# Ledger of designs, part 41: VH-VL binders against Toll/interleukin-1 receptor-like protein (TIR)

Target 1, 165 residues: Toll/interleukin-1 receptor-like protein (TIR), of Arabidopsis thaliana (Mouse-ear cress) (q9ssn3)
Amino acid sequence: TKYDVFLSFRGHDTRHNFISFLYKELVRRSIRTFKDDKELENGQRFSPELKSPIEVSRFAVVVVSENYAASSWCLDELVTIMDFEKKGSITVMPIFYGVEPNHVRWQTGVLAEQFKKHASREDPEKVLKWRQALTNFAQLSGDCSGDDDSKLVDKIANEISNKKT
Below, E stands for the ipSAE of ESMFold2; O stands for the ipSAE of OpenDDE; V2 stands for 0.75 times the mean of E and O plus 0.25 times the DockQ between their complexes.

## First folded at step 22 (VH-VL; framework fv_fasinumab)

Design z2 (from x7 with heavy chain W103Y; at its last look DockQ between E and O 0.89; V2 from the best seeds 0.00; counts 0 for: pae E 3.2 > 2)
Fold by ESMFold2, look of step 22:
Structure z2 (fold): chain C 165 residues (1-165), chain A 118 residues (1-118), chain B 107 residues (1-107)
Amino acid sequence: as target 1 above (165 residues)
Amino acid sequence: QVQLVQSGAEVKKPGASVKVSCKVSGYKLTYLMIHWVRQAPGKGLEWMGGFDPERGKTIYAQKFQGRVTMTEDTSTDTAYMELTSLRSEDTAVYYCATHWGTYYFDYWGQGTLVTVSS
Amino acid sequence: DIQMTQSPSSLSASAGDRVTITCRASQGIRNYLAWYQQKPGKAPKRLIYDASSLYRGVPSRFSGSGSGTEFTLTISSLQPEDLASYYCQQYRSYPYTFGQGTKVEIK
């Protein structure tokens, strides 16, 4: 495997806070980490073969935040990640950051509004695949954000280190 | 394409029970939140109950509490509504319906006529 | 429970007429209101959500308006295929409740 961890996240929500802390800690522990920041426009592009880093990673740490499901790019990526998870090729570690797992599972609350927009703008079959990916993702055992991001970062990094060993 | 296909019409006597099925086609039941709505002849629509993800359980309209049970079999992608102690007032077309977390119904079954008659 | 009251219960209009159906909620429901069309012998069909938003594929002659307790469904130019019963539904809170329906007939 080329990477231990593939990070999937919504840059708008988490680039300057949680993901920065998580990435720094994973790198500090010498965990080979691919950070998929779809909103970075300066420097090296990560397109067009986003699937390649997913395919060669042991773990996908997927941080679903308030606006993750508003991004078609994030949702397309999640579909790919969950396809590899279904095949047994990658282990998915769900992180629910500022969002309720049941809202992700059933696309209620903020996600209901985001999916109203998707349904009006996107191919219906594609929207159904996005919904399936979110529901399957939300049924996996994962971690929720709380009052202390530092403790969550440590927990995630410890889990990866334990599984890596 | 999501489709909800219901069981055929039934005739029952007062005091009996009925169990209406709703099979999901073109999708998996595990991804849907099924609700049941009925319509008496010449009357409007009446919500009976369904799975509420925010409460984490199936909820029933108070009118039907104690007489209705809604179940699901994910191995056959089929939802069921069972109504007991039938009365002539329960004569209606029974619909299964589903939503996308919005609580307004995007897809409806074709309906199942249940006639309760002596 | 939130009661939904429609008016009129029925109406008869000519092709090309403007048709307006009113739905009243017994409590404020913001914009959590849907409209359904039900043709004879068929299941209800989604028409409008969030009081005024049309589903994809619904003809533009249909429109919805209102918020709080008063809502309207308007058909700007009635067509023969619009012969149906129309229902409003609130989804602000359980139990989900429907208006009693409005039967629209074409003269």
Scores: ipSAE 0.417, ipTM 0.793, lowest interface PAE 3.2, mean pLDDT 89
Fold by OpenDDE, look of step 22:
Structure z2 (fold): chain C 165 residues (1-165), chain A 118 residues (1-118), chain B 107 residues (1-107)
Amino acid sequence: as target 1 above (165 residues)
Amino acid sequence: QVQLVQSGAEVKKPGASVKVSCKVSGYKLTYLMIHWVRQAPGKGLEWMGGFDPERGKTIYAQKFQGRVTMTEDTSTDTAYMELTSLRSEDTAVYYCATHWGTYYFDYWGQGTLVTVSS
Amino acid sequence: DIQMTQSPSSLSASAGDRVTITCRASQGIRNYLAWYQQKPGKAPKRLIYDASSLYRGVPSRFSGSGSGTEFTLTISSLQPEDLASYYCQQYRSYPYTFGQGTKVEIK
């Protein structure tokens, strides 16, 4: 595989805080990590002729923050990740950052509002795929953010290091 | 594309039990929150119970507690509602319904008429 | 339990008429109120959610308003296909409760 870790996250929520710390630690440990810059890509990420970084990654660290599910980009990415997870091609590591796992699982709380908007704008079939991905994702063993992001970063990095060996 | 298809009409005697099925298609049952609502002939809608994602369990209306059981078989994508100790007042069309975490119902079954008579 | 009082119980109006149905909650439910349409022999169909949000695919002649304890469903121009019973439902707290319904007939 080309990458050890693929980072999935909502840039507006975590790019300049948790993700930056996590990325730094992963790189420090020589863990090959893909981190895209969605702000610069304007929704155009990959050429159809090239394999997605997801396809060539061993782990997907998915950081679901408050506004993760508000982004169709993130949800599409999650669907792709979960498809590969289902095929056994990638190991998904759920990180619930400032959100309740059950809210993600059932799309309640802030996610309910987000999906009301999606339902009004998107194809119903697409919305169902997003829901399915979130539900399956939330049922995976994962971690929740607490009061110390550094501990969470270390935990994630350690898990990846151990699994990589 | 989500559809709820319920079992056929039932005729029961007082004191008997009835088990209504609700088969989900177009989506997996495990992803849905199933509720049951009944409607007596010519009357309004009455919520019986359903899955609460916040509590992670099925909640029953107090009126039916001890007499109603809601179950699911994820292998067949079928939800069930069993009502025991039937009485004439239980004569109604029983609906299964589901919501998307918003607690208003987006999809409904076609209904199952349960008639309780001597 | 939260009681939902719906009025009127029935009404008859002509095509093109403006129709108004009211639902009153026994206590504050904020905007956790939905409206359903039920045609004869059919299951209810959602029309309005969160008191005033029109569900996708529902004709724009339907609208909802209100907050707290007083809510209104309005059909700006009644159509023949709108013959049905209409129900409000609160989802503020368990048990979920419905209004007793409003039967809308077309003259």
Scores: ipSAE 0.733, ipTM 0.882, lowest interface PAE 0.7, mean pLDDT 93
ESMFold2 (binder alone), look of step 22: mean pLDDT 89; pTM 0.907

Design z3 (from x7 with light chain R30K Y96W; at its last look DockQ between E and O 0.85; V2 from the best seeds 0.00; counts 0 for: pae E 3.2 > 2)
Fold by OpenDDE, look of step 22:
Structure z3 (fold): chain C 165 residues (1-165), chain A 118 residues (1-118), chain B 107 residues (1-107)
Amino acid sequence: as target 1 above (165 residues)
Amino acid sequence: QVQLVQSGAEVKKPGASVKVSCKVSGYKLTYLMIHWVRQAPGKGLEWMGGFDPERGKTIYAQKFQGRVTMTEDTSTDTAYMELTSLRSEDTAVYYCATHWGTWYFDYWGQGTLVTVSS
Amino acid sequence: DIQMTQSPSSLSASAGDRVTITCRASQGIKNYLAWYQQKPGKAPKRLIYDASSLYRGVPSRFSGSGSGTEFTLTISSLQPEDLASYYCQQYRSYPWTFGQGTKVEIK
């Protein structure tokens, strides 16, 4: 695999805080990590001719923050990740950052409002795929953010290090 | 493309039990929150109960507590509603319905008429 | 329990008429109210959610308003296909409750 870790996250939520810390720690530990820096791009990110970084990653650390599900891009990415997870080609590590796992699982709370907007704009079948991905994702063993992001970073990094060896 | 297809009409005697099925297609039952609503002939809609994701359990209307049981078989994508100790007042069309976490119902079954008569 | 009082129980109007149905809650439910349309022999169909939000695919002649305890469903120009019973539903708290319904007939 080309990458050990693929980071999935909502840029404006966590790029300059939690994700930056996590990325730094992963890199420090020589964990090959893909982190998308294209914050402003909508739609297609990768050439169809090239394999998605997701396809060549061993782990997907998915950080679902408050506005993660508001982004169709993030949701599309999640669907892809979960497809590979289902195939057993990637290990997904859910991180619920400032959101309740049950809210993600059932798309309640802030996600309900986000999906109201999606339903008004997107194809119903696409929306169903997004919901399915979120539900399956939320049923995986994961971690929740607490009062110390540094501990969470260390936990994630340690888990990856242990699994990598 | 989510569809809820319910079992056929039932005729029961007072004191008997009825179990109505609701088969889900186009989506997995495990992803849905199923509720049951009934409607007596010529009357309004009455909520019986359903799954509450916040509590992680099925909630029943007090009126039906002790008589109603809502279950799911995820292997067959079928939800069930069993009502016991039937009485004439239980004569109604029973609907299964689901919502997407927004608490209003998005999809309904076609309904199952249950007639209770001596 | 939250009681939903719907009025009128029935109405008859001509095509093109403005129709108004009211739903009153026995206590405040904020905007946790939905409106359903039920045609004869069919299951209910959602029209309005969160008191005033039109569901996708629903004709624009339907609208909802209100908050707290007083809510209104309005059909700006009644069409023949609008013959149905209409129900309000609160989802503020369990048990979820419906209005008794309004039967709309077309002259």
Scores: ipSAE 0.529, ipTM 0.826, lowest interface PAE 1.0, mean pLDDT 92
Fold by ESMFold2, look of step 22:
Structure z3 (fold): chain C 165 residues (1-165), chain A 118 residues (1-118), chain B 107 residues (1-107)
Amino acid sequence: as target 1 above (165 residues)
Amino acid sequence: QVQLVQSGAEVKKPGASVKVSCKVSGYKLTYLMIHWVRQAPGKGLEWMGGFDPERGKTIYAQKFQGRVTMTEDTSTDTAYMELTSLRSEDTAVYYCATHWGTWYFDYWGQGTLVTVSS
Amino acid sequence: DIQMTQSPSSLSASAGDRVTITCRASQGIKNYLAWYQQKPGKAPKRLIYDASSLYRGVPSRFSGSGSGTEFTLTISSLQPEDLASYYCQQYRSYPWTFGQGTKVEIK
């Protein structure tokens, strides 16, 4: 595998805080980490002939924050991650950052409004796949953010370090 | 596409029970929040209950509390509504329906007529 | 319980007519109101959510308006296929309640 960790996140919500600290700690521990900040991508797509970073990662750390599901790019990525999780090719580590897992599970609360917009503008079958991915993701064992992001960063990094062996 | 396919019409005597099924096709039941709504002949629609993700359990309209049970079998993608101690006023078409976390119903089953008569 | 009252209970109109149905809530429900169409012998079908938002695939001749306690469904140019009963539903608070319906007939 080329990467130990694939980081999936909404840059707008987390770029300047949690993800920055998590990425730095993972790199400090020599954990090979791919950080996919979709908001900074200038239209670049992976070639169909090349394996995606997701396919060649051991773990996907997916940080679902308040506006993660507002991004079609994040949702497309989540579908791919969950497809590989189903195949047994990647281990998904869910992080619920400032959101309730049950709201992600059923797309309620702020996610209900985000999905009204998706349903009005996107192919219905695509929206159904996005919903399936979120529901399946929220059923996995994961961690929720608390008052101390440093403790959460350490917990995630420790779990990855222990599981690499 | 998502389809909700219900069991066939039933005729029951007062005091009996009925169990109506609602099979999901084109999707999996585990992704849906199933609710039940009935319509007496010539009357409007009446919500009976369904799964409430915020409360983490099935909620029932007070009118039906104690007489209705709503269950799901994810292995067959089938939801059920059982109504006991049937009365003539329970004669109605019973619908299953779903929402996307919004409480307005996007998909409806075709309905199941339950007739309660002696 | 929030009671939903529709008017008229029935109406008869010609093809091409503009038809308006009203729905009144016994308490304020903001914009938490949906409209359904039920053709004879069929299940209800989604038309409008959040008082004024049209579902994908619903003809643009349908529109909704209102907030608070009074809402309208308008069919700008009635078509023969619009023969149906129309129901409003509030989803502001438990229990979720429906109007008694409006039967629309084509003369």
Scores: ipSAE 0.435, ipTM 0.793, lowest interface PAE 3.2, mean pLDDT 89
ESMFold2 (binder alone), look of step 22: mean pLDDT 89; pTM 0.912

Design z4 (from x7 with heavy chain T98M; at its last fold request DockQ between E and O 0.85; V2 from the best seeds 0.00; counts 0 for: pae E 2.9 > 2)
Fold by ESMFold2, fold request of step 24:
Parts: sequence; C-alpha cells; structure tokens
Structure z4 (fold): chain C 165 residues (1-165), chain A 118 residues (1-118), chain B 107 residues (1-107)
Amino acid sequence: as target 1 above (165 residues)
Amino acid sequence: QVQLVQSGAEVKKPGASVKVSCKVSGYKLTYLMIHWVRQAPGKGLEWMGGFDPERGKTIYAQKFQGRVTMTEDTSTDTAYMELTSLRSEDTAVYYCAMHWGTWYFDYWGQGTLVTVSS
Amino acid sequence: DIQMTQSPSSLSASAGDRVTITCRASQGIRNYLAWYQQKPGKAPKRLIYDASSLYRGVPSRFSGSGSGTEFTLTISSLQPEDLASYYCQQYRSYPYTFGQGTKVEIK
C-alpha cells in the first residue's frame, strides 16, 4: 500500500482545526497519510492513469461533519471508499464530527435538508447511491466528537498505530 | 426507480386477521422507512403507523394500537402489516409508503384491497 | 392530534381555469405540509413538500404556498389529466395527519 491513511473530510467544516491537528499527529507518528482537501487548489491529486489514493490506502479515516453530505464531491468519494470496504480492500474508520450517527444513517436532521437539495438537482440513481453509502458507513464501528478534539486525535492515531504491522 | 409492490386483494370475515406484504424493488428495504396508510371506499387517507428513525422503532396510531403489527424481513426486502380482530369498517385499500426521514411520502405501493364481510 | 381541514370538498372547473385548494391546520405547523394527487383507482402521488417546494417532474402549473395554519395548492391552468383528489398532510408532529381530500373534476 502507498498510504496507511486516506483522509476524507469537508474542508469548510474542519480544515483549520480538527483535520490540521489530525494530519500533523499522523505525520508525526510516521503514518503515511493522503489528505484529500477537495476545496483547495493545492490539495493532493492523482493521475487518472494511476491507481486512486483510496485504492492504495490501508485505512480510510472519514470525517463526517455537519456539511460533509452537502458536498457531492465528498459523497462521490464516500461511495468509492465504501465500495472498497465492501470488497474488503480497505478498513474504514468513521468519525462523526458534530453530527449524530443516527442522523447520518437515515439522512435526518441537517442531512435531510441537504438531500432535499440533492434530490432536486442530481440524477436520482446517484442520490440513491449516496444515501446507501451514508447508511452503510454509519453502521460501522466509529468515534464521535466530544468537547476535546485533542483526545479524539490521539484516539484515532492510537487505533491506527495499533493496527499497523 | 424505487418501487413498492403489494400483495393481492383479500376477503376476510369479521374477527379474522390479515397480513399485507410490501416488497421493495430497485433498492433494499434496510435503507427505507416504511409506513402504512389506509383508505376506506370513498374516504380519505388514514395513517396507521410505521418506522420512526428518530425513535429507532415502529410507532402506531392510537386507533390501531393493540390490533396492528408492522414487521420487516430484510432477507426478502418485504415489509408486512398485520391487522387483527377485523371489523366491517376495516374494509379499505391499504397502502405502504416510504419517506426519506422527512415524514412526507415519496413513493407509494399500488394498494391492497381488504374486504371484511360477514 | 393536529386536524387538517381542506376546502372545498369538491370542485368542478373548466380546462384552463386557475383553481385553488385550501388546507387549514388546527394548530401551527410552520411549513411542514405536503400535497398529494390521487387519480381515480391509483395510489397517491407526491406533488409538493415543505408547503411550496415542487418535486422534480411535477408540472410547473402546480404551486403551493402558506405557513403556520393556512396553506393553498394552486393549479394555474387546469388540464384534463389533473382530474383527481388532492390531499394535504402535516408532518410537524405525531400523529402525522391528512386532510379529508378535495375532489377536482373537469367540466
């Protein structure tokens, strides 16, 4: 694998706080990490002619925050991640950051409003795949944010370190 | 894309039970929130109950509490509504319907006529 | 329970007419109101959610408005295929209730 961790997140929600701290800690522990910041021009990219970063990662740390599901890019990425998870090719680590897992599972709460917009603008088949990916994701064992991001960062990094050879 | 296909019409005697099925096609039942609504001949729509994702359980309209049971079999993608102690006023078309966590119903089954006659 | 009352119970109008159906809630429901169309012998079909948001694929001659306790469904130019019963439904609070329906006939 080229990467230990693929980070999936919504930059608007988490770029300057949680993800920055998580990325620093993973790198500090020599965990090879791909940070897919879809909202920055200088984010990591891959060539269409090569295997995707998801395909060559051991873990996908997916940080679902308040506006993650508002982004079609994030949802497309989640569908891909969950396809590999289903095949057993990647281990997914769900992180529910400021959002209730049950709301992600059923696309309720703020996700209901986001999906009203998706349904009005997007291909119905695509929206169905997004919903399925979120529900399957929310059923995996994962962590929820609390009042201390530092503790959450340490917990995630410890879990990854414990699972490495 | 998502379709809800219900079982055929039934005729029952008063005091009997009926179990109406609702098969999901084009999607998996485990991703849906199924509810049941009935319509007596020439009358309006009456909500009977269904899965409430916020409560994490099935809820029933008070009128039917104790007489109705709603179940799901995800291995066959089929939801069921069973109504017991049937009366003539239970004669109606029974619909399954689903929502996306919003409680307004996006898709409806074709309906199942249940006739209760003595 | 929140009672939903529709008016009129039935109406008859000519093709091209503008028709309006009203729905009144017994207590405030914000904009948590949906409209359904039910053609004879068919299941109900979605038209409008959140009082005024039109589902994709629903003809633009349909529109909804209102909030709180008073809501309207408007058909700006009635078409022959609009012959149906129309129902409102509130989803503000349990139990989620329907109006009694409005039957629309074409003269």
Scores: ipSAE 0.489, ipTM 0.797, lowest interface PAE 2.9, mean pLDDT 89
Fold by OpenDDE, fold request of step 24:
Structure z4 (fold): chain C 165 residues (1-165), chain A 118 residues (1-118), chain B 107 residues (1-107)
Amino acid sequence: as target 1 above (165 residues)
Amino acid sequence: QVQLVQSGAEVKKPGASVKVSCKVSGYKLTYLMIHWVRQAPGKGLEWMGGFDPERGKTIYAQKFQGRVTMTEDTSTDTAYMELTSLRSEDTAVYYCAMHWGTWYFDYWGQGTLVTVSS
Amino acid sequence: DIQMTQSPSSLSASAGDRVTITCRASQGIRNYLAWYQQKPGKAPKRLIYDASSLYRGVPSRFSGSGSGTEFTLTISSLQPEDLASYYCQQYRSYPYTFGQGTKVEIK
């Protein structure tokens, strides 16, 4: 595989804080990490080729933050990741950053509002796929953010290091 | 795309039990919140109960507590509503309805007429 | 329990008429209100959610308004196919409750 880790995240939420710290630590440990550093104003990533790095990554660290599910781009990315996860070709590591896992699982809370918007704008079948991906994703073993991001970064990095060997 | 297909009409005697089924197609039952609503002939809609994702359990209307049981078989994507100790007042069309985190009902089954008569 | 009082219980109007149905909650439910259409012999169908949001695919002649305790469903130009009973429903708290319904007939 070309990459050890693929980072999936909402840039607006975490690009300049948690993700930057996580990426730095992963790189410090010589973990080959793909991180998109460009994002469009509307919340979409700069390059649609982000799907390609997913296919050649061993791990997908998916950081679901408050506005992750508001982005159709993030949701499409998640669907792709979960498809590969189902096939056993990638290991998904859920990170719930400032969001309750149950809200993600059932698309309640802020996600309910986000999906109301999606339902009015997007293809119904696509919306169903997004819901399914989130539900399946939320049922995986993952971690939640607390009061210390540095501890979470270390935990993630340690888990990846241990699984890589 | 999501469809709820319910079992056929039932005729029961007072004191008997009825179990209505609701099969989900187009999507997996495990991802849905199934609720049950009944409607007596010529009357309005009455909520009976349903799954609450926040509480992680089925909530029943107090009126039916102890007499109604809602279950699901995820292997067959079928939800069930069993009502016991039937009385004439239970004569109604029973609907399966679903939501997914929105709390309002997006889709409804076609309804199942349950007639309770001596 | 939150009681939903719907008015009128029935109305008759001509095609093209503006029709208004009102739903009153016994206590504040914010915008947690849905409207359903039920045609004779059929299951209810969602029309409006969150008091004023039109469900996708529903004709634009339908609209919802209100918040708190007073809500209205409006049909700007009644069509023959709109013959049905209409119900409001609150989903603010359990038990979920419906209005008693409004039967709309076409002259």
Scores: ipSAE 0.867, ipTM 0.939, lowest interface PAE 0.6, mean pLDDT 94
ESMFold2, look of step 22: ipSAE 0.457; ipTM 0.794
ESMFold2 (binder alone), look of step 22: mean pLDDT 90; pTM 0.906
OpenDDE, look of step 22: ipSAE 0.817; ipTM 0.914
ESMFold2, fold request of step 24: ipSAE 0.485, 0.481; ipTM 0.798, 0.799
ESMFold2 (binder alone), fold request of step 24: mean pLDDT 90, 90, 90; pTM 0.908, 0.904, 0.908
OpenDDE, fold request of step 24: ipSAE 0.864, 0.866; ipTM 0.937, 0.939

Design z5 (from y3 with heavy chain R55H D106E; at its last look DockQ between E and O 0.04; V2 from the best seeds 0.00; counts 0 for: pae O 9.1 > 2, off the site)
Fold by ESMFold2, look of step 22:
Structure z5 (fold): chain C 165 residues (1-165), chain A 118 residues (1-118), chain B 107 residues (1-107)
Amino acid sequence: as target 1 above (165 residues)
Amino acid sequence: QVQLVQSGAEVKKPGASVKVSCKVSGYKLTYLMIHWVRQAPGKGLEWMGGFDPEHGKTIYAQKFQGRVTMTEDTSTDTAYMELTSLRSEDTAVYYCATHWGDWPFEYWGQGTLVTVSS
Amino acid sequence: DIQMTQSPSSLSASAGDRVTITCRASQGIRNYLAWYQQKPGKAPKRLIYDASSLYRGVPSRFSGSGSGTEFTLTISSLQPEDLASYYCQQYRSYPYTFGQGTKVEIK
């Protein structure tokens, strides 16, 4: 089905705080929102006749938090989102929640350690695609978390409302 | 798989310049942190400079500051190192190499011999 | 700059010998130390990262140890194909510096 917003996030970091508040505000504004909680819905499958939620969304709000890149499911999803962004089929809104954008761009700091684990566990070609997706994501203009999640939620919701046709 | 292929050997006179190329295949140059390392005959490896992700720019070893320029052409996925005012002491094999964040150099070019003789 | 000092500068050993190469850093680098193998006329080849982790495809006779300022590379049973120069490198901070190298020959 058709969505205005696809939410991509790491549940451990954000499910019961930031994402909950963001989702409620988007719904309050009648913004049709798909909330993709990978930790609660593993291995979601679609028949070949149905379009994925990403493909039928106008915006992807991607909340990269401390442990986002530790999840292979989040990284696979990000690759798909960035493929559609490159085609011009979706608008990506990056949110850096408790992480520095430069660390996401180059996979340094905590992301470096997460990628050492990925490199030991995964096919090298797959890991290269994950790195590419993160670098492309971090080069987009986005918002960083601060002291007040309520202000950030309002800013995101306002930006979506202003860009919606 | 990431592969780095460098330009061929060069013979130069003192005072000339050399520009070594490093072509990336199996990945895009824009996703790599390219560095340059040289090795004089019978000597060890010497870092010359490269992209520093912490500062978001290319940094050069102090020894080469003012004589070396490192550039990239993303349309051809090719990195370049240019060394000017060559001296006989600059005779070496020049390597391009890449690393990931907080990782050592993983992929190396085959090396380019630059010989500086009068 | 962090200076890396290797010892010995060269050695000659018989096939089957245990070979140990030492690398010392001028200041603490935690475990941010790599080892490279370089055969004559070839580019350096990655061997070990994070002081003790072997890259895929590296023979198990190679091992690394150490942290802080003192590190070792060990070849438990030297093979003819291990004829090479070996280099340590720190990647704790720029400039990424190398040890002077150790040339290993087989007698």
Scores: ipSAE 0.386, ipTM 0.767, lowest interface PAE 3.5, mean pLDDT 88
Fold by OpenDDE, look of step 22:
Structure z5 (fold): chain C 165 residues (1-165), chain A 118 residues (1-118), chain B 107 residues (1-107)
Amino acid sequence: as target 1 above (165 residues)
Amino acid sequence: QVQLVQSGAEVKKPGASVKVSCKVSGYKLTYLMIHWVRQAPGKGLEWMGGFDPEHGKTIYAQKFQGRVTMTEDTSTDTAYMELTSLRSEDTAVYYCATHWGDWPFEYWGQGTLVTVSS
Amino acid sequence: DIQMTQSPSSLSASAGDRVTITCRASQGIRNYLAWYQQKPGKAPKRLIYDASSLYRGVPSRFSGSGSGTEFTLTISSLQPEDLASYYCQQYRSYPYTFGQGTKVEIK
């Protein structure tokens, strides 16, 4: 595999805080990590001609923040991640950052409003796939953010380190 | 398909600097790991440096440390290699190359000839 | 640094011949070895990666073998279009290093 870890996150939420700390720690531990510098077009990312970073990663650390599900980019990415997870080609590590896992699982709370918007703009079949991905994702064992992001970073990094060896 | 298109040939005097560009198309640069390899006329291939995902940064060959800088502009999907304090021995074709799913270099630029002469 | 010693430096063979190029690493590189083909005036083209994996689109007459310190590129039946220089490369550790190359000429 090309990467040990693929980071999935909403840039506007976590790029300049939690994700930056997590990435730094992973790199410090020599964990090969893919992280987007910016949000790009999904069509480029999932081109059938080339492998996606997800396809060549061993782990997917998915950080679902408040506005993660508001992004069609993030949701498409999650669908892809979960497809590979189903095939057993990647291990998904859910991180619920400032969101309730049950809200993610059933698309309630803030996600309810986000999906109302999606339903008005997107293909119904696509929206359904997004919901399914989130539901399946939220059923996986994961971690929630607490009072100390540093502890969460260490926990994730330690878990990856242990699984990598 | 990924394509790498490099800037044109350069002629420089000793002591000058050269900056070679490598524009990526068919895929976003931010997803690719760009490396640079040069080849002196009639000689073999020499690795200069490239992005290492384990370190999250560009690694340079020791031979070129202090003289070479590799940068990227993701907004224009262009990678750059700047070599300073040029000497005659730096005369070579410079290649940008990238690997994606399979290591190592899968795609190559067409090369940029840099000639250093008095 | 890991030195890659490639042999021979040059060879001349007829179309249809079996051609073998060898690459030796100064220390163990496992299977982190690639082979490239470079035609005159062109950029290198990757033929083999991970010592024995044939890259897509590469003719099946090309094959790679070996592990550790000894590696071989084989062209089972040399074709006129195979006139080129061939290079091995290790990517086990930095700096990446290449063999000195093998120039293949067609009689």
Scores: ipSAE 0.012, ipTM 0.574, lowest interface PAE 9.1, mean pLDDT 90
ESMFold2 (binder alone), look of step 22: mean pLDDT 91; pTM 0.929

